# VH-VL binders against Large ribosomal subunit protein mL46 (mrpl17): the designs that were tried, part 6

Target 1, 243 residues: Large ribosomal subunit protein mL46 (mrpl17), of Schizosaccharomyces pombe (o94398)
Amino acid sequence: IQSSKPLSNSTPLKGCSVGTILIRSPILTRQPSEFEKSIYKYNAELWNELSDPLPAEFYFKKGSVGEKDWQERQKTLKGKESPFETIFGKERKEMESNKLLDSATHLQSRVTEADTKNDERSTLRSLDKSLYLLVKKSKSSGWQFPNTPVTSSEKALHLLCQDLLKNILDENSLTWLVARHPLALLKTEQEKTFLLRARLLNGLDVPNLQNVYDWVWCTYDELKNKLSPSSWDSVKNILSDRL

## First folded at step 14 (VH-VL; from z12 with heavy chain Y57W)

Design z32
Fold by ESMFold2, look of step 15:
Structure z32 (fold): chain C 243 residues (1-243), chain A 123 residues (1-123), chain B 107 residues (1-107)
Amino acid sequence: as target 1 above (243 residues)
Amino acid sequence: QVQLQESGPGLVKPSQTLSLTCTVSGYTFTDYYIHWVRQAPGQGLEWMGWINPSGSWTYYNQKFKDRLTISKDTSKNQVVLTMTNMDPVDTATYYCARDLGSSRYWSGYFDYWGHGTLVTVSS
Amino acid sequence: DIVMTQTPLSLPVTPGEPASISCRASQDVSSYLAWYQQKPGQAPRLLIYDASNRATGIPPRFSGSGYGTDFTLTINNIESEDAAYYFCQQYDSYPYTFGEGTKVEIK
């Protein structure tokens, strides 16, 4: 028997994984505007870059229709009122007018085709509730939050989580890490999984996942039925159905 | 009686795009997953990917993901495999196969196969 | 990828005798293993799914066993029609992978 082995550059972290509680927030039947997407993207980038000051682009993309409308409003108002109040007030009225014209589709709680089919893979199911992503790594494995092994302490957990999300989501999916620190720790006899919270910014765009065997989007109550009892016990008090 | 039949060109030049058609009959076309599997001469079988019953959802073996597209034409009961940038190593018999699973979930094993079509990639 | 290793690669058999083909997975695939038969000039035929369940219309002389990494296809009372190519497939993890196959021939 030969027992010698080469020395490694770093000590591997045995039995440690990082995972993501990825949340689709309740949807009020309207996708975020390009302006709203820019604000979410900017906040995510700011959070990743350790709190840079918010630039003038915080409100809308440069060269967008919203920016041009804001510039025109500045010229006509002559400084009597806050330009931010006039911009957001106009946008609210336009949204309300659009809602009135399409009243059949702007109901507060809308049952979708995904609801009638019980399509657990669609983010359009249960629009009035938060949905949480669970995946299977193989046909035989149980449902779990997306996760990836931690092979060394050299890379921060939140960066591993970002890599994980890029690996499993399609290219048109947008996510935002809510915080850099773990929300929860799942322990088994053999493995510790640090869970970070993230939000899906897709609006009505339903993602098709990659690099997983299968996935489901679960309400809070459904997590109990999918997760192992120990995993459920670890997250049930931290998570809740917010509708 | 369930039948699957592959059809397409027997010869493709290197760097060109292959298009193969799987024509199905004897069952409700929109109820089952269809997989593609290939076998190089003198080699084992290699799973390529699947398409769901509606044609809206595909999964590819990562080996082929950049080159492979699977689509379906419900009006003709056809599933189409398209593979770009063909190379002589892609010379193989290509099979389509039906998954025994339900319309909402695939099983991963195949109850009916086509007879295969040989595709040779050569100058 | 999970490597599926079949033994033997060639199996001469005498009609009326039993025969066994082994399939070993490089990783645990639970019970998610299928066996197929392919005769010359014909489409492959599903024999066994989930390691031990016979597919519809498969004679009782075909049986499968195993769990995890080691699996066996057994053919009792070999008939002349059983001369064919046999291969296993795992479907626990992507990508699905196949054994190299076993050619069964009548002696």
Scores: ipSAE 0.652, ipTM 0.853, lowest interface PAE 1.2, mean pLDDT 78
Fold by OpenDDE, look of step 15:
Structure z32 (fold): chain C 243 residues (1-243), chain A 123 residues (1-123), chain B 107 residues (1-107)
Amino acid sequence: as target 1 above (243 residues)
Amino acid sequence: QVQLQESGPGLVKPSQTLSLTCTVSGYTFTDYYIHWVRQAPGQGLEWMGWINPSGSWTYYNQKFKDRLTISKDTSKNQVVLTMTNMDPVDTATYYCARDLGSSRYWSGYFDYWGHGTLVTVSS
Amino acid sequence: DIVMTQTPLSLPVTPGEPASISCRASQDVSSYLAWYQQKPGQAPRLLIYDASNRATGIPPRFSGSGYGTDFTLTINNIESEDAAYYFCQQYDSYPYTFGEGTKVEIK
């Protein structure tokens, strides 16, 4: 058990910063593709067809008018619509038309007001994707992950990151660090930024940020357009559309 | 025509709370950020803070963070500045100013100003 | 905070002559600098934004230049009505800060 001597590099880490990849996790499941929808429909129909036929003998006396009527109705149903479509076809069409029939299951639109307004400051956009927080420190600065200079070598990076999050987020925002160790290192000619991963726990609440010039919540695809090429290259393999 | 008008008490006692109202007219109130700037007699201008068009976001100069609150009443087209624990050093002309930006992005410079209201802090 | 230093603080000018006011920022503010004119008893008026763009209704005799830390407001062919205080303002970083002001006086 070789005690790796802590590299006491006492050199004031001139140009070192600690940052955070703050993530709002997806709130909604991924929307199924048309192919997936077709598979689900097929499977649902298959299960319905394979389900034990109504024990007609239990409900109708053999030879009764009721049995004959039921049999006739079954004949009319045979070949036209799947049992699934007969039972759920209307509801499906209504769901597809976003016309909610019954008051009880108001499927809320997957598209939020933030989506329609393209409000990039909102955590209520792109509910089916992960969002990543980017900030500007000044008007002239580029978009970057929230970060702060390392002023003291005595304080652990994860503590500095916690302080950073407390400084930027309002009191109502709940965050947790996924790990105490950096996930990525951003290297520029002038600065090294250690990035720790954090998660926003209350993603339904839109946090107002403080002590930053501006902020955006970006999807994975949007990060490429906002980040510098060097920053993007450093994080592109670590992040994903749904994390 | 775009107009901003500050209103409030011209005299405040030390340790009391100042409340100023900026009434805005001549444009869509919800499209622009509103800033507060003060000027002590014979001195330069000091930026205090702003409020976004919706009133959901404010930013304060750290010098005033503990004493300053900016709020918005959209129904009245008014922005209200509240400053606690007033001191004679807070004697100044207070201005509200419109940011020449959009609802999404503020510019940081001011195209229209109120006439200003002089606030004197004296016992 | 970014300190904005104006020079000179007082500028006597003869009508018809050009006037130049310098504003220096303690840090790089890119082009995010504005100039204001303030007459006695009046609110400031925006002259220049983004270091060199004239605001609406501002005469062409007013011009701004500069980038980074050093900026200049130039008033060509100064008129009697141009007697006022002039302020620079940076809006790159919070808090927004103003210069001390330059008093332009007509001789």
Scores: ipSAE 0.857, ipTM 0.944, lowest interface PAE 0.5, mean pLDDT 86

## First folded at step 15 (VH-VL; from z12 with heavy chain S103P)

Design z35
Fold by OpenDDE, look of step 16:
Structure z35 (fold): chain C 243 residues (1-243), chain A 123 residues (1-123), chain B 107 residues (1-107)
Amino acid sequence: as target 1 above (243 residues)
Amino acid sequence: QVQLQESGPGLVKPSQTLSLTCTVSGYTFTDYYIHWVRQAPGQGLEWMGWINPSGSYTYYNQKFKDRLTISKDTSKNQVVLTMTNMDPVDTATYYCARDLGSPRYWSGYFDYWGHGTLVTVSS
Amino acid sequence: DIVMTQTPLSLPVTPGEPASISCRASQDVSSYLAWYQQKPGQAPRLLIYDASNRATGIPPRFSGSGYGTDFTLTINNIESEDAAYYFCQQYDSYPYTFGEGTKVEIK
């Protein structure tokens, strides 16, 4: 029974902070490119052409006993999956489903009021992309990931992050920490910040943040323009447009 | 001319809810943040919170967070302050003030003030 | 909260003389400081913003200086109409906070 030595008094990490990369996931599917649309259209047309009934006239003389027999057989086969449907029916259904999605997506503007107003404080912007929360602690401070100083070595980093999120977000906002371990380390001349990844589960209604000076929900591309170069370099490879 | 005018009851009983209205004129109502600031008799100024031009966002001083609501009626060019559970310590002149900022970014300082309205909390 | 400390709290001044009011922040507020004048029974009036910029319609005898934690409002050639309370305000961090006010009295 080896007495597990009590984990040594970890010296409070003076000058360390814990932060969170809070993500609003994409709500909408990516809009297909014009090239993808063209391919889809082509494939749909191809399937339609291939699904056309065999021109009976090519194989049978009109009014022949053979034509009548074939027509009768076709009547019996009407409603049965053609061998082609058995082999390619999944692909066809998938294409039809995609067409329906495209038609439905064409009917509803993917542009929200928040997009039109360029409301960067809204989680309802850029619905087809991931959004990342940046905050300012003060007017004089730069944009940064939400963070808090590590004041006690006794509290786990993930718990500190939970407290941080509770303090910034409305009590009704549901968040989930993806992992308990840091994803990235931001090093500045004065401070080390451990970043944990979190997701917003109620992505539709975060009206106000608290205990921050200002906030923005940024796309991946917008992060580069808001973050310091050092911060951006630390996160650019671990984040994406759709995460 | 830019004008802000506070209106509401001059007397509120303890534990009751205060409702004040700030009516603005002389500028585009949807372009500026509106702040509320109060001043107890013979005391300094205390910032309470703001509402953005669209009325979609608010920020409250943590001291008042549980009691204070600020709302906007764009059709009437009015901002409304509601504060619950009033106490004699809440006796003050209440001001609405315009923030000299943009619709997106507030400045944090106030270029125009209302005349203020005295609210007395007494039994 | 950032505490704004004004000194002096009372400043008697002779007409024609300069007056100087100090405002100290408990934390660095950069240049995000405003000064207000308040006369009895009136609302505050913006004098200075961003530590040193005069608001529209403010006479040139009013000037602001400072950065970080220490700020000064200077009134050159004091006039009788300048008798009022003067307040500093920081707007770098929430909550916005004001100084206690300085009463300028004309001798």
Scores: ipSAE 0.859, ipTM 0.944, lowest interface PAE 0.5, mean pLDDT 86
Fold by ESMFold2, look of step 16:
Structure z35 (fold): chain C 243 residues (1-243), chain A 123 residues (1-123), chain B 107 residues (1-107)
Amino acid sequence: as target 1 above (243 residues)
Amino acid sequence: QVQLQESGPGLVKPSQTLSLTCTVSGYTFTDYYIHWVRQAPGQGLEWMGWINPSGSYTYYNQKFKDRLTISKDTSKNQVVLTMTNMDPVDTATYYCARDLGSPRYWSGYFDYWGHGTLVTVSS
Amino acid sequence: DIVMTQTPLSLPVTPGEPASISCRASQDVSSYLAWYQQKPGQAPRLLIYDASNRATGIPPRFSGSGYGTDFTLTINNIESEDAAYYFCQQYDSYPYTFGEGTKVEIK
């Protein structure tokens, strides 16, 4: 076939690893002020009086980039199933039915047992912030994003990343790769690590990680103190959009 | 003064489940990781796993992962080892041992050991 | 699993003289190496941690050295109560593993 690689591109990878930036997304937003609550109430009353669904022309200016992008999304969704719909559809239905099961007025605590104990190994800590998984491979090693060596050029990086997460997390943990391509490269003297972004979909207390010496779920601010300076410099600007 | 004492049956039949209790006395029970280590008669030591001070985290040697559970009863100051499907090769003296680390970090070496309890697995 | 190899396996000693026991790890364990003493019918006693630090209450005649893969326990001025079984343990990587041990006997 006409697509052939140069000899230099056919060389097996040496000292190459794939890893993941695994994120537990925030669960809670800040408490709204009394003024914000009154605005939400006012807006809800306005939407209740506006019964008719608004046409696309109202949301988007005719011929605008936003309208064209929305129309293209509708066309591409036709006959296709979104991975988000598959994954979140079940959990959304569960959440809706749980409101019918609530027999008393209860407010979820914003501060958890993990917060009071400062349990950095729990995914239930800092519910209002993103948490990032770091691991140690041994007592002597530094903190790193989870990673595994690339020993074969036959398997795609995103599949290796899925295998890595299954090996470290328990079987019941659910993760979602945001994209199939790396977002960052970490380079040391002997090793290159391609990092893929993933989300932890459970959000519940995750059990002990397997096949690592130790682990921690860090906020963005805590990553600076755990990672090597070179690793931190490689990811700090990419991750700051997700604070 | 910290003291650890293992207790449980001295004899277990093959395929039965072993349950051993490590009772901790003296210093604060909630400050240290507890490990289990076994030693077959006349042989070397084999590390089995640990449990953290609160009992919320455990780690098991892969050799035992499918059979081993370590749990903690802080109201009784006890750590319990449970091991299913016992086999004659599991005949050993079982020790519980204190890790000198902190409540959030284990060190990996053991400064106080219990007396050990011999468990014989035979028909 | 990291294999810990001790030499010698048996070490006859004379009181008042020094003795050395070697421990080799199958891969680099940094300084995360402990030494234990075990007398017959007893639980092990911690002697050395982090390769070279004496545990609380251990006489200064016990010393440890090494880094990476090669470690040595040295017992200066052997006393009769030092007759025991000695073994190393690595705690850099799971599972933690122990050497076969060295039996130290008074001649």
Scores: ipSAE 0.646, ipTM 0.852, lowest interface PAE 1.2, mean pLDDT 77

## First folded at step 16 (VH-VL; from z35 with heavy chain S56K)

Design z41
Fold by OpenDDE, look of step 17:
Structure z41 (fold): chain C 243 residues (1-243), chain A 123 residues (1-123), chain B 107 residues (1-107)
Amino acid sequence: as target 1 above (243 residues)
Amino acid sequence: QVQLQESGPGLVKPSQTLSLTCTVSGYTFTDYYIHWVRQAPGQGLEWMGWINPSGKYTYYNQKFKDRLTISKDTSKNQVVLTMTNMDPVDTATYYCARDLGSPRYWSGYFDYWGHGTLVTVSS
Amino acid sequence: DIVMTQTPLSLPVTPGEPASISCRASQDVSSYLAWYQQKPGQAPRLLIYDASNRATGIPPRFSGSGYGTDFTLTINNIESEDAAYYFCQQYDSYPYTFGEGTKVEIK
């Protein structure tokens, strides 16, 4: 039973802040590459071919009246219909009509209104990518991860981070801290910021943020253009396009 | 010519809800942020909040956050301010003002103002 | 909240003389300061934005200067029509805040 030494009354760390990397996870699967599409198509074709019924010879004796009737029917059927399609007819065409599945599931456009309007304040943009929240504290300040100064040494960093999230997000926004420990440290000449990872659990559009000057939900690639070089360097290896 | 005009009741009873309408003309309504500012008689100006050009986003002064709602009707070129639980201390001239910023980024200063409407809260 | 302090609160001026109004912010607001003129019974009119830029239609006799916490509005060769209240406003951080106003009176 190693007596965890009470964390000594460490003097309020002058110049320390706690922040959060708040992530909206991807909502949609990644768009398949052309190569992936070709593989899927190939596999679908292979499955179709493998599912083709046995040659007509397995069903009809060569020269039989049944074979002749089948051949005549095949002549009327302008397409290379498999013998199985002739015997089991209309039901398979309905299954292969991927068109009916495509028609019934109006696959909602992967492009949202937020994408078309380039609304960077929306969590409903770039649905196939992770989004990261950046804020401005003032007009004169740069884009940064949400953060708050550590004013008391009495509260654990994760609790401070929870308070921060509650202060910025509407009470109805569901967030979860992934870990209680900092993921990254941002060090400037004047300040140290401990960043904790959090995730947005609701796939709904996050309403207006409060107690910030402005906010943006950035993709991984967009972070590079918004963050300071020092901040970017500190997080670039920890974050990804799909996290 | 750019014009903003506030309209609403000049008298509100205590605990009642105030509704003011700002009607705008002379420019593209969807290009500018609209702010609300009030001025108590003989006092300074107090910023209340803004609404973005699309009407999707708002920001409120924390002082009014629980009582204030700003909405936009694009079809009518109107911005509506709603404030609940009015008190005599809320007696003021209420102004809507246009922000000189872009559709994405507001400037924070106001180039055109309405004439203002006096709202008196009295029993 | 950022407190904006104006001095003086009352400024009697003789026509043709310059007038100077000071605005001090409790915090650094960079150049994000505006000046407004308000005449009795009228809405405020934008004079200066970003501390030193004149708004459209504003006479050249109005000028703004300053950065950080200390700002000045100068009215050169004051005219009788310049009798009004003048307000400074910061817009660096929320909430936006205004000065108390300075009453410029023509002697």
Scores: ipSAE 0.855, ipTM 0.943, lowest interface PAE 0.5, mean pLDDT 86
Fold by ESMFold2, look of step 16:
Structure z41 (fold): chain C 243 residues (1-243), chain A 123 residues (1-123), chain B 107 residues (1-107)
Amino acid sequence: as target 1 above (243 residues)
Amino acid sequence: QVQLQESGPGLVKPSQTLSLTCTVSGYTFTDYYIHWVRQAPGQGLEWMGWINPSGKYTYYNQKFKDRLTISKDTSKNQVVLTMTNMDPVDTATYYCARDLGSPRYWSGYFDYWGHGTLVTVSS
Amino acid sequence: DIVMTQTPLSLPVTPGEPASISCRASQDVSSYLAWYQQKPGQAPRLLIYDASNRATGIPPRFSGSGYGTDFTLTINNIESEDAAYYFCQQYDSYPYTFGEGTKVEIK
């Protein structure tokens, strides 16, 4: 983790801003294919009924993709732990930590009220994808990542980002700055904006934003339609691995 | 026909809490943003804030942020304004107004207004 | 806060003649300006939105123009029923703000 350096001495810097790519991480893993579901269900049932794993040849054709994947999992588990618990345990914990979802509605938890209403302002939308915060400063301004001018060299960029997030989120919202150094630079003829990455640590109950005209929580694919072409080009490859 | 009607007390003592109700009819209650706007006697209009159609989101003029709450009772087609710690300078006619936007996006201007209710803050 | 300055504050008018009311914003509000009419004892009535669009049911003698910081409401062929207060409102930036109003009176 590298700390961001102060930009210069005490003189305010013209045309320099710091912004934050604030991410609500996916809560659900990808949905398994029908073939994968069949294999996981079969192994879970067998694990529950047997004391020792059966050889892979008993379950799969020799040389199949399923056999090789199963063998690799068995080697890594060595502690007699069920593969089913490892594969699905993360999904269960994510669903159990969500205050808005009841465990009795496990299958229905993948689609929320925000999804059915297309509520783009809710962090409860698209639970299987990352959501990125964009804001507007006024009705006439475009969508942009949250940002604030850098007016003094006395304060490090990461501290300015923390203040920025506290200003637009309520006091009860928790964020974590992934690194103290910028991951991207947005540059126009008049302004440079250094972007730092942050993650939302709260559950899915992020309250109404403050001190912005409007906001939206976008998926990666939706960012292209909201951001300017130059802003999109600056971040699309950096963010593409985090769908 | 679209109608908005404000109701509440005409007189409030200093430091007390005001509660006003806006009852709406003639359109689908969950389709439009509702704003509150006030007008001191003989003076111009002052925007106070809005609530979205579902009641999930609100925004308040920073002047009132610590005193103002706007909420929604969908079962009664009502929007409620609550303002604490009233002061004589808060004497005004209070209006609720419909935003000409859509269920997801407000426009910022108002096509239908209630008739207004005068609230006087004095001893 | 964006200050909306209206001129004149009082406007005596002659029936049949045109009249104009000016509204100046302290910063650029693009086209996001509305005009309202308010008759004594009544709620405001929307006349113009987005600087130049006439609201439903508004007579064509009302027109708006302007962009950015300077806006004008024009009332052609003044009628006696047009005696009222007129307010501009910006809705580009929070908080939304109104002009002080212009009282239009028949001479």
Scores: ipSAE 0.669, ipTM 0.861, lowest interface PAE 1.1, mean pLDDT 78

